# Ledger of designs, part 6: miniprotein binders against a7ua95r516to809

Target 1, 294 residues: a7ua95r516to809
Amino acid sequence: ASLSLLSISDLVPDLQFIFFWMSNAIEILYFIQQKSPAYMQTIELMDDKAGSKESLLSATISANEEAMTILEEVIMYTFQQCVYYITKTLYVVLPGLLDCNPFGTEPSSEQCRRAAGVCVCAVCVMPEAVRRVVSVFQTTSDLLQQYQVHSEIQSQMFAYLFFFTNVSLFNQLIDKGPARGWFQRSRVLQIQASVKILLDWAKGAGHNHLAQKFFAKFCSTVTILASPPQQLSQMSWKALCAEHPSLKPVQLHRILTQYQLMAELGPLPIWQPSSEDEAYIYRTVDLLESFENH

## First folded at step 18 (miniprotein)

Design gz4
Fold by OpenDDE base, fold request of step 21:
Structure gz4 (fold): chain B 294 residues (1-294), chain A 116 residues (1-116)
Amino acid sequence: as target 1 above (294 residues)
Amino acid sequence: SDERLEQRIERLEKRLEEAEQALKEGDVREASRALFELIRELEELLEEADELGDPELILRALELFRELLRLILALIKATYARRKGDEDEARQELEELRQAIEEFRKRLEELRKELS
């Protein structure tokens, strides 16, 4: 099947299988961890008949440790597979978010035609491109809840997904933005509005802190680009660094350089990097975010 | 106590057979259900062994649990290897799955003999 046609709905059966075993493996691990001390105590209290106690204890410890190790591997493997499938789906839908006009009158999608009226729920009023992204996250959330996956694992999952989303959107904006006109103020305002809808969803889903943390770089970039030239041209390099600490010097320098070109501003001495940052602005390897830095 | 343990072993065997049959049919969902029930039976066996203060039975139950977990891991890996089109990995994991089943069955039979 062409990657272009992969909806999150098509992955639901695969994700269900993973989440089932992930949840159960966590529960079993917890069970073994809680019971293990009692099992060891039972052996320790046994009468030492002919040195059999030490061998039995050693064998029991080994069997318990091996079982726990396998459970940890199940949890790790299932987590990795979830991330793999969900991120593939995100990879397909995320570019649409950058091209989305949230201020356009797109007709409400047919799906929320429940019985007697147009569903006015927050998801139904979303632009289609935003809704597709939110649908991936919502489906993930619903499945995690359905299988009662431990809250820590849920948090880790969303942390990674937000990280991935931020990296993907940031890299696309930096790399392709100038050529696609995404640095134009009108387009930036559309992107900002679309991202706000996603962040509002994340807040409603209980992931506000994670979303704010992991989207910081993309949000900072969009905020800078959305700023009026009159305002941004009065901000020093140091002030911009302080306001946008998630951006590396090379990234901030690139954003400002592209902003200058877009706004037809000449070189601004006030945006000159500090002597401390001057060595870092040429580190082009650090310009795009890595997916491995999580 | 012995009759209860014998009945537990019979249930474990039944659940294993259900899982094996589902695997032969390629029904991963039914296999997963049967394996889940097998986990519950082993958890109960561990609890019973602890309540009885039988450290040998605790060990045997943990050994069974270890093999079952190997089986489950292999099933998961085989399933996703196949979905990715990695037939070689899928075959390898299916072999691990088979070995885990055989070892589980062997250990279960040993446990039955020790109780008779």
Scores: ipSAE 0.812, ipTM 0.941, lowest interface PAE 0.5, mean pLDDT 90
Fold by ESMFold2, fold request of step 21:
Structure gz4 (fold): chain B 294 residues (1-294), chain A 116 residues (1-116)
Amino acid sequence: as target 1 above (294 residues)
Amino acid sequence: SDERLEQRIERLEKRLEEAEQALKEGDVREASRALFELIRELEELLEEADELGDPELILRALELFRELLRLILALIKATYARRKGDEDEARQELEELRQAIEEFRKRLEELRKELS
C-alpha cells in the first residue's frame, strides 16, 4: 500500500526503527569524536624506528574518518526518512483544518453531555480534523522523547514540520479557497479557532518559538481575513505590509481582493499598493509557496 | 588478555549470526537489537585497546566498527527503499549489506588469527 494511505499509527513501527538508529548514531558519533584524540596519541607515543608508525597512523585516521562519515550519513538519512513519512501523513490530514468547525456546542452522547455540564466553555471539543493533525505532532514528539533524540535534532524536526504545515495550509487556502467558500468570515473564524488549537499544542509542547516563526504567513493571512471591516478598512497598504511582513505583495493583494468580495466592499483607495509594490501584485509565479526552503 | 579478546570475538560472531538470521526472516527489530549489541561490544573493545595502549588493536577495532556501520547504513537504506516500493534500490542495498557482513566476518577472522 502507498504511504499516503497510512495513518501515523500504522507508521509507528517504521518510525521506531528510524528513531532508534538516529538517536544511537548521534551517541556513537559523539563517542568516536571524544575518543579520537586519545587513539592518535597512542600511535604517536609508540616506539618506531622502522617507519611503521606513519602507515599505522594514516590507516587509523582513515578508518576513523570513514566511520564518522558513515554515521553522519545515517543521521542525515534517518532524518530525511522521518520527514518523508511524517509529511506524507500531514499532507493527507491538513486540508481538513480548512473545512472543520471547532465550535461544537451540542454533543450527542451522554458522556459528552456530562462533560459539557462541568465545562464553563461551550466550545471545549477538539474537531476530528484538528485532532488528526495534533496526533501526528504528538506521536512524533512522544517518539523523539522515547528514543532520547538530541534536543537540537528535535527542534530541527519540528521546524520542518511546521514549515511544511504552513506551506500546505497557505497554498490550499489560496488555491481552493474561492471554490470552497473558505474566505467567508464565519469560515475564517472557524479556521482561526482551529489554528489556535494547533498553536496552543505547540506552546504546551515547548515549540512555541518555532510555531510563531514558521506559521507566520498562514497566521497573517487568517488574521487579515478575520479582521472586522471597520478596523481593516482603516489600515493602509503600507501599514498592512509593515504589520504582515511574511506576505509578498501578490499574496497580500490576493487576500485583500478576496476580503473585498467576501465583505461586499468596493475598491478602497487606502489599499492601493505603494509605487514600489505596484509591479509585484501581478506576479502570479510568487503567489503559491514552495515546499523547498531557500 | 588474549582470553578476554577471544571471548569477545566469539560474542561478536554470535551476534553477527543472530543479525543475519533476523535479516533473513525480515525481522528488522531483532536485527537492530543484534546490531546494537555488536556496537556495544566494539565500543568496549576500543576502550580496552585504548587502556592497553595497543595501536594495532585500536586500528582493527575501528575497521570492524566501520564495517558494522556500513552494514547498519545499508539496512536503513534497504528498509526505506522497500517501503517506497523501489525494489531495484532495495536489492542493491541488501547486496551492500551482505558484502558488509562478509567484510566484517573476514576482518574478525583476521583478528582471531593474529591471536594465534
Scores: ipSAE 0.802, ipTM 0.942, lowest interface PAE 0.5, mean pLDDT 85
Fold by ESMFold2, look of step 18:
Structure gz4 (fold): chain B 294 residues (1-294), chain A 116 residues (1-116)
Amino acid sequence: as target 1 above (294 residues)
Amino acid sequence: SDERLEQRIERLEKRLEEAEQALKEGDVREASRALFELIRELEELLEEADELGDPELILRALELFRELLRLILALIKATYARRKGDEDEARQELEELRQAIEEFRKRLEELRKELS
C-alpha cells in the first residue's frame, strides 16, 4: 500500500557497490582460472619423499575450487541484486509510457521552461514519461561501463531489463487497456511514438539486437493496433501469425477482438483461427506474460 | 623472500584492520577499498609462491584468498539483507563476516609463526 517513488539516482550508491564487486569478482575468477594449472604443476613437480604430495594436492584443489565457487556466487548474487533494484524502478516508471502524449506535451521542467527559445538539453525534448525510463537505462549503462563490467554481462543485464520492460508494458496494455482507453487508435499512435523514442535509445546505445528480440511482443501488438482497418481486414489469421510470431494465439485473438471493437468491425471470416490454434485462443492462463519467462 | 613475506603479512594485517574499522563505521566505500587491497596483496602472494615453486605457500595463500572471499560475500549479503529489512538474515551474514575475519587472522598468524 505504499506509493513510494523510487528514483534511479537514489540507488546509485547501492549500484556502485554492486558493480564494483561484480566486475572485480569476474576479474578475480579469471585470474584464478588462468593460474590454477600452474599451481597444480608446482605440486606435481614436488619431491614427494615425505609422502605429503597427494594430501597437499587434494587440499590445494579443494581451496581453489571453493574460492571459484564463492566468486561465482558473488557474481550471481550481485547480478540478482542489480536486477532487483533496477526493475523496482522500472516498474514504477513504465506505466507512464502508456498514458503520455508525445505529440503535444510541453516540457515539464522549470529549468527547461525558462530556457524556452534556446534548446540547451537533448533530454528536455523527450516526454517526461519516456525520459524517466531512458534515465534508468542510461544510468545503468553508464555505471556498467564505468566499472568495466564484461560486455557479455552487460548484454545479459540489458536482455533482462528489456524482457522486463516488454512484459510490463504488454501485460498492462492487455489487462488495463479496455478500461483505460488504450486501444483507441489515437492512443495507440501516441504509445507507438513513445516506444519508438525508447527503441531509438536502445539502438544508439548499441543494444539494437537485444531490443529487437525482447520488445517484439509489445511492438507487434502496437503495430497491429496501429494498422488501418482497410489494411488489417485484408490479412488472414495465418498471415498475421507469420508476420507476428512473437504473439501466442490467445494474445493475437485478444488483440484482434479489441481492434474489432475499436474499429466497429463485425466478425471477419479471414481472422478465423486455424483449427489447431482454436484450441488455444481461450486459454486465459497464457494471455499475460510471466516475469519468470527467462 | 622471507623479509618480503614478513612485510606482506604486515600489510595484510594493516588492510584487514582498515577494513574492520571501516565496517564498524558503516563506511562501505572505504571497506571495499581495503578489501580490494587485500585481494591485490593475496594475488601477489600467489604469484610469488608460484615463482618460488613453494607448494605449501601456494596452499596457504589460496586458503587466505578463500576466507577473504567468504568475508566479501558475507558483507554483500548482509548489506542487502538489511536494506530489504530481513534483520534475521542480516544478523546471520554479519556472524559469517566475523567468522571469516577471525579465520583469516588465524591463518595469518600461522603463516607468520612458520617464518619464525
Scores: ipSAE 0.806, ipTM 0.940, lowest interface PAE 0.5, mean pLDDT 85
Fold by ESMFold2, look of step 19:
Structure gz4 (fold): chain B 294 residues (1-294), chain A 116 residues (1-116)
Amino acid sequence: as target 1 above (294 residues)
Amino acid sequence: SDERLEQRIERLEKRLEEAEQALKEGDVREASRALFELIRELEELLEEADELGDPELILRALELFRELLRLILALIKATYARRKGDEDEARQELEELRQAIEEFRKRLEELRKELS
């Protein structure tokens, strides 16, 4: 039986093995691709005295294409294994972001620990829950760089990790938020601050575009929930849909319903959905996102 | 070139034996080192065949390369089948790995016969 994996540090030896072969398979594929024209030219320049030229060309093309196909499968399989194991770790640590308090009672840095007073800790806070998520991203980034994985593959890796993070946080918030009190205004502001720390890490790591793209649904949700009632009550359904295109009608409807409960607002005429959207605001099958659409 | 090719065949056989021994001992890290050295030897063989303009040698080197890559893929798959506790899949991939080793050795022996 395999060992239960609870942290990214437990995965490092396995990740080293797959990054070793991923990076080398990419280099080998490049080697074969650069040499393939020369191999074909050598056959085309040979004398066809025994009538073997066409059979030799066919066999060489076949062997060359089969080798490249296997290398592509190595790259794909190792990428899939990386994503699978890393996202299993993320799935365990991500819910903690919704429960943590980045503003206060948990000093997360040596600077905060050395300083006198709780107020100084609030200035530089990275809660343990946020640190665990950042550690997954940072460890992944460090390994990709250590093994000199092509930058395009690195970008695809983080695209998948950010997509997974977005889906996990959004689904947890929507599904468990009412029971866990996550729609309370003070909690929403804490969640917003925690997400800001993740976005700042992504920007510093050179992945700002990917983070903006793939966190859009969760960020839109938190932005709506964090909006002051006086500002949000001035925005129509149509305006909210236009400002937050990542949200499906059923998702926006659920978010506004929770907002009304938290802010103790009655129904607002300008939040009435369009006739077309009214057909979809109760499609509960569309409420939660799928992890299968990486 | 025949002397250099014979010496390369001997190194290929030696590295394959090192990889096999590491696999029997369950030392995936050492097996990977030996397999990577086989890759380097085959890359050099392909460069040599290209410089000589020898289309038969190019084909034989590509066929060896293909079998080595099949071996590596099977090793990777067996490793992660075992990691997730899928013992039946791990046994299937280990058998694929053994078959890839046998095919690599067969083609290496055919290359040696062509030298003689």
Scores: ipSAE 0.800, ipTM 0.940, lowest interface PAE 0.5, mean pLDDT 85

## First folded at step 19 (miniprotein)

Design hx2
Fold by OpenDDE base, look of step 20:
Structure hx2 (fold): chain B 294 residues (1-294), chain A 116 residues (1-116)
Amino acid sequence: as target 1 above (294 residues)
Amino acid sequence: SDERLEQRIERLEKRLEEAEQALKEGDPREASRALFELIRELEELLEEADELGDPELILRALELFRELLRLILALIKATYARRKGDEDEARQELEELRQAIEEFRKRLEELRKELS
């Protein structure tokens, strides 16, 4: 009940607090790391009064290491909390992406309606379900930039969020797709168009490489399902494996089996797994993606 | 100069008091602001200590920094524990925060005594 009400906007104050400390902790860590050698050198250059220098050096090293350890913990903790809250929001909005009809005339966002003009920005023309997903990513991006979070941490954040999004969408499509009719060509084309809008946003935001990498599995699945039967039926198992290396054999087999059922093609010998892959197509444990691998 | 260091200690005390007051008032934003200013004062103290070539002052500044960082970490954890409804974790982190404040104050007073 409570999760359905959490918009990304409601989380902004909480995220601001975390991003503030995450950014500052990174800066402080960098400061200490840069200055630490000079501090140690200052101690090393002192005249050795009987054993006091060594003890002072040891104490200074210890204090410096402890400070760095605490800073690393702050960075790690704040990162984890950000991911937790953002993924919670994504979890709520992502299912809407699969049911979205991007070819329909959906009304412009309420936010753009409040502006004294028809906003023709890319976000305003997005279907509501896509806009909600993009809004989570955009808000995250805006906050990361606002607090000047280190670029590496930004990349790690988006990598994880794209990973999470891909796993969530892929698992939902594979698990619920047949029952929801998402494997029907018309629905697949809608999904493909919705994902393209998201990928175009990611490209515009400077995350093209990450998006292509982490959405590969979902995109491959959608690409296969969107393929015309005449085209796909001419592709061998080996060719499909080569074209879609992000898919495990069990996943590809499942997709093709569902495609056969939906398209009423019957069994196609050309899609028969290789002898090498035959043992893997029955590993149902590998069918769905895990969230734990990141 | 010893006078300059004494003035810095007074600024550190003032910023700590501002943070403590904000914490008592339940304003984590103002507390964070005060703690951020306290970080900047400690960074400057470290730089001054290095410029002076005073290794004991470097150590004392790093010890103060460590306690301040413990305080910040505890504040962050306590804030999010409360938001999650984990009152036990929040209480534990608030105790850690209090200990860090007390240790910071103790270290600051020790530094003052060493300069007198």
Scores: ipSAE 0.819, ipTM 0.943, lowest interface PAE 0.5, mean pLDDT 90
Fold by ESMFold2, look of step 19:
Structure hx2 (fold): chain B 294 residues (1-294), chain A 116 residues (1-116)
Amino acid sequence: as target 1 above (294 residues)
Amino acid sequence: SDERLEQRIERLEKRLEEAEQALKEGDPREASRALFELIRELEELLEEADELGDPELILRALELFRELLRLILALIKATYARRKGDEDEARQELEELRQAIEEFRKRLEELRKELS
């Protein structure tokens, strides 16, 4: 890409065109599906004196099925384009969540600064990095509602956006966390607070169950890292696996290793993997998540 | 009934010309408005064909609908191929769009001749 610093607002006209055809294609597909039995009945009641009934039925079925196939492709293509453009925006803004300080930073929003000099509203008081992510989700939600996109498609859209967000944040934390100091306890608490703002947005928007499902891996990670050492040291490997089923053995092992280093608990491993999991804790191919899984 | 169908064919031709004009001027959103009106006209044609119990008209309306949907899909794909800078895909989809317009117009003329 030549430039990757686009805001979601720059994409709104493109998203409006996409949502127009997505919503209408869904309605048109439903129309055709509901009318198909009537077409079959009309042909069935036809007087076949000319001997053309079978060929007319075959041609009608073919034309009807081809039209439905094209509409399904329109729906799939428009969904894919929405996801493509929105996730490109998310990819740019998500890393800032790991670096921001929600406890001590002054809120900044260009519109809030212009209107009042100092803004005190909940959206404007959040760190700019969190605000940028929330703005992507909120703009997407507003457009989906404006175009009256079917609620199941809206849910599928946010399921994918939350999945993408979780994979991006988790992979960056695991991969870059040691070098960036993100495993320091004070930093983990800042990350936890920033993620809570996203979860609160999702709950208020009616997507609480999707967010809880698709953020589970990242949330489990920060929950473990935020735990007091006395509490975490009392938990066995088996208990941690049971409490955090979204984490693979290699992932849990890496998180606990980083926790032990940052809490200065010494070099001897505190948590012993079960015999079942021992074969998996060094499988580095399983450490990072794939953006392909949903 | 034939008078109503003739008026519908005239509206279909007018909306297709509007869509083509918008595409020549590089305005796919205006083309979308004209194409949506064509969809609505074809939905009504299908309803009328079913009310008449006319199987051949049902087939002709579905064939027109199919070509219009090919046109719409090609428009959407060409728009976003161009937005992404994929000139090869954009060229392919513009040719698909041109072929769909030609086929739609051909089938519309055949329908007009059948009414006369």
Scores: ipSAE 0.793, ipTM 0.934, lowest interface PAE 0.5, mean pLDDT 84

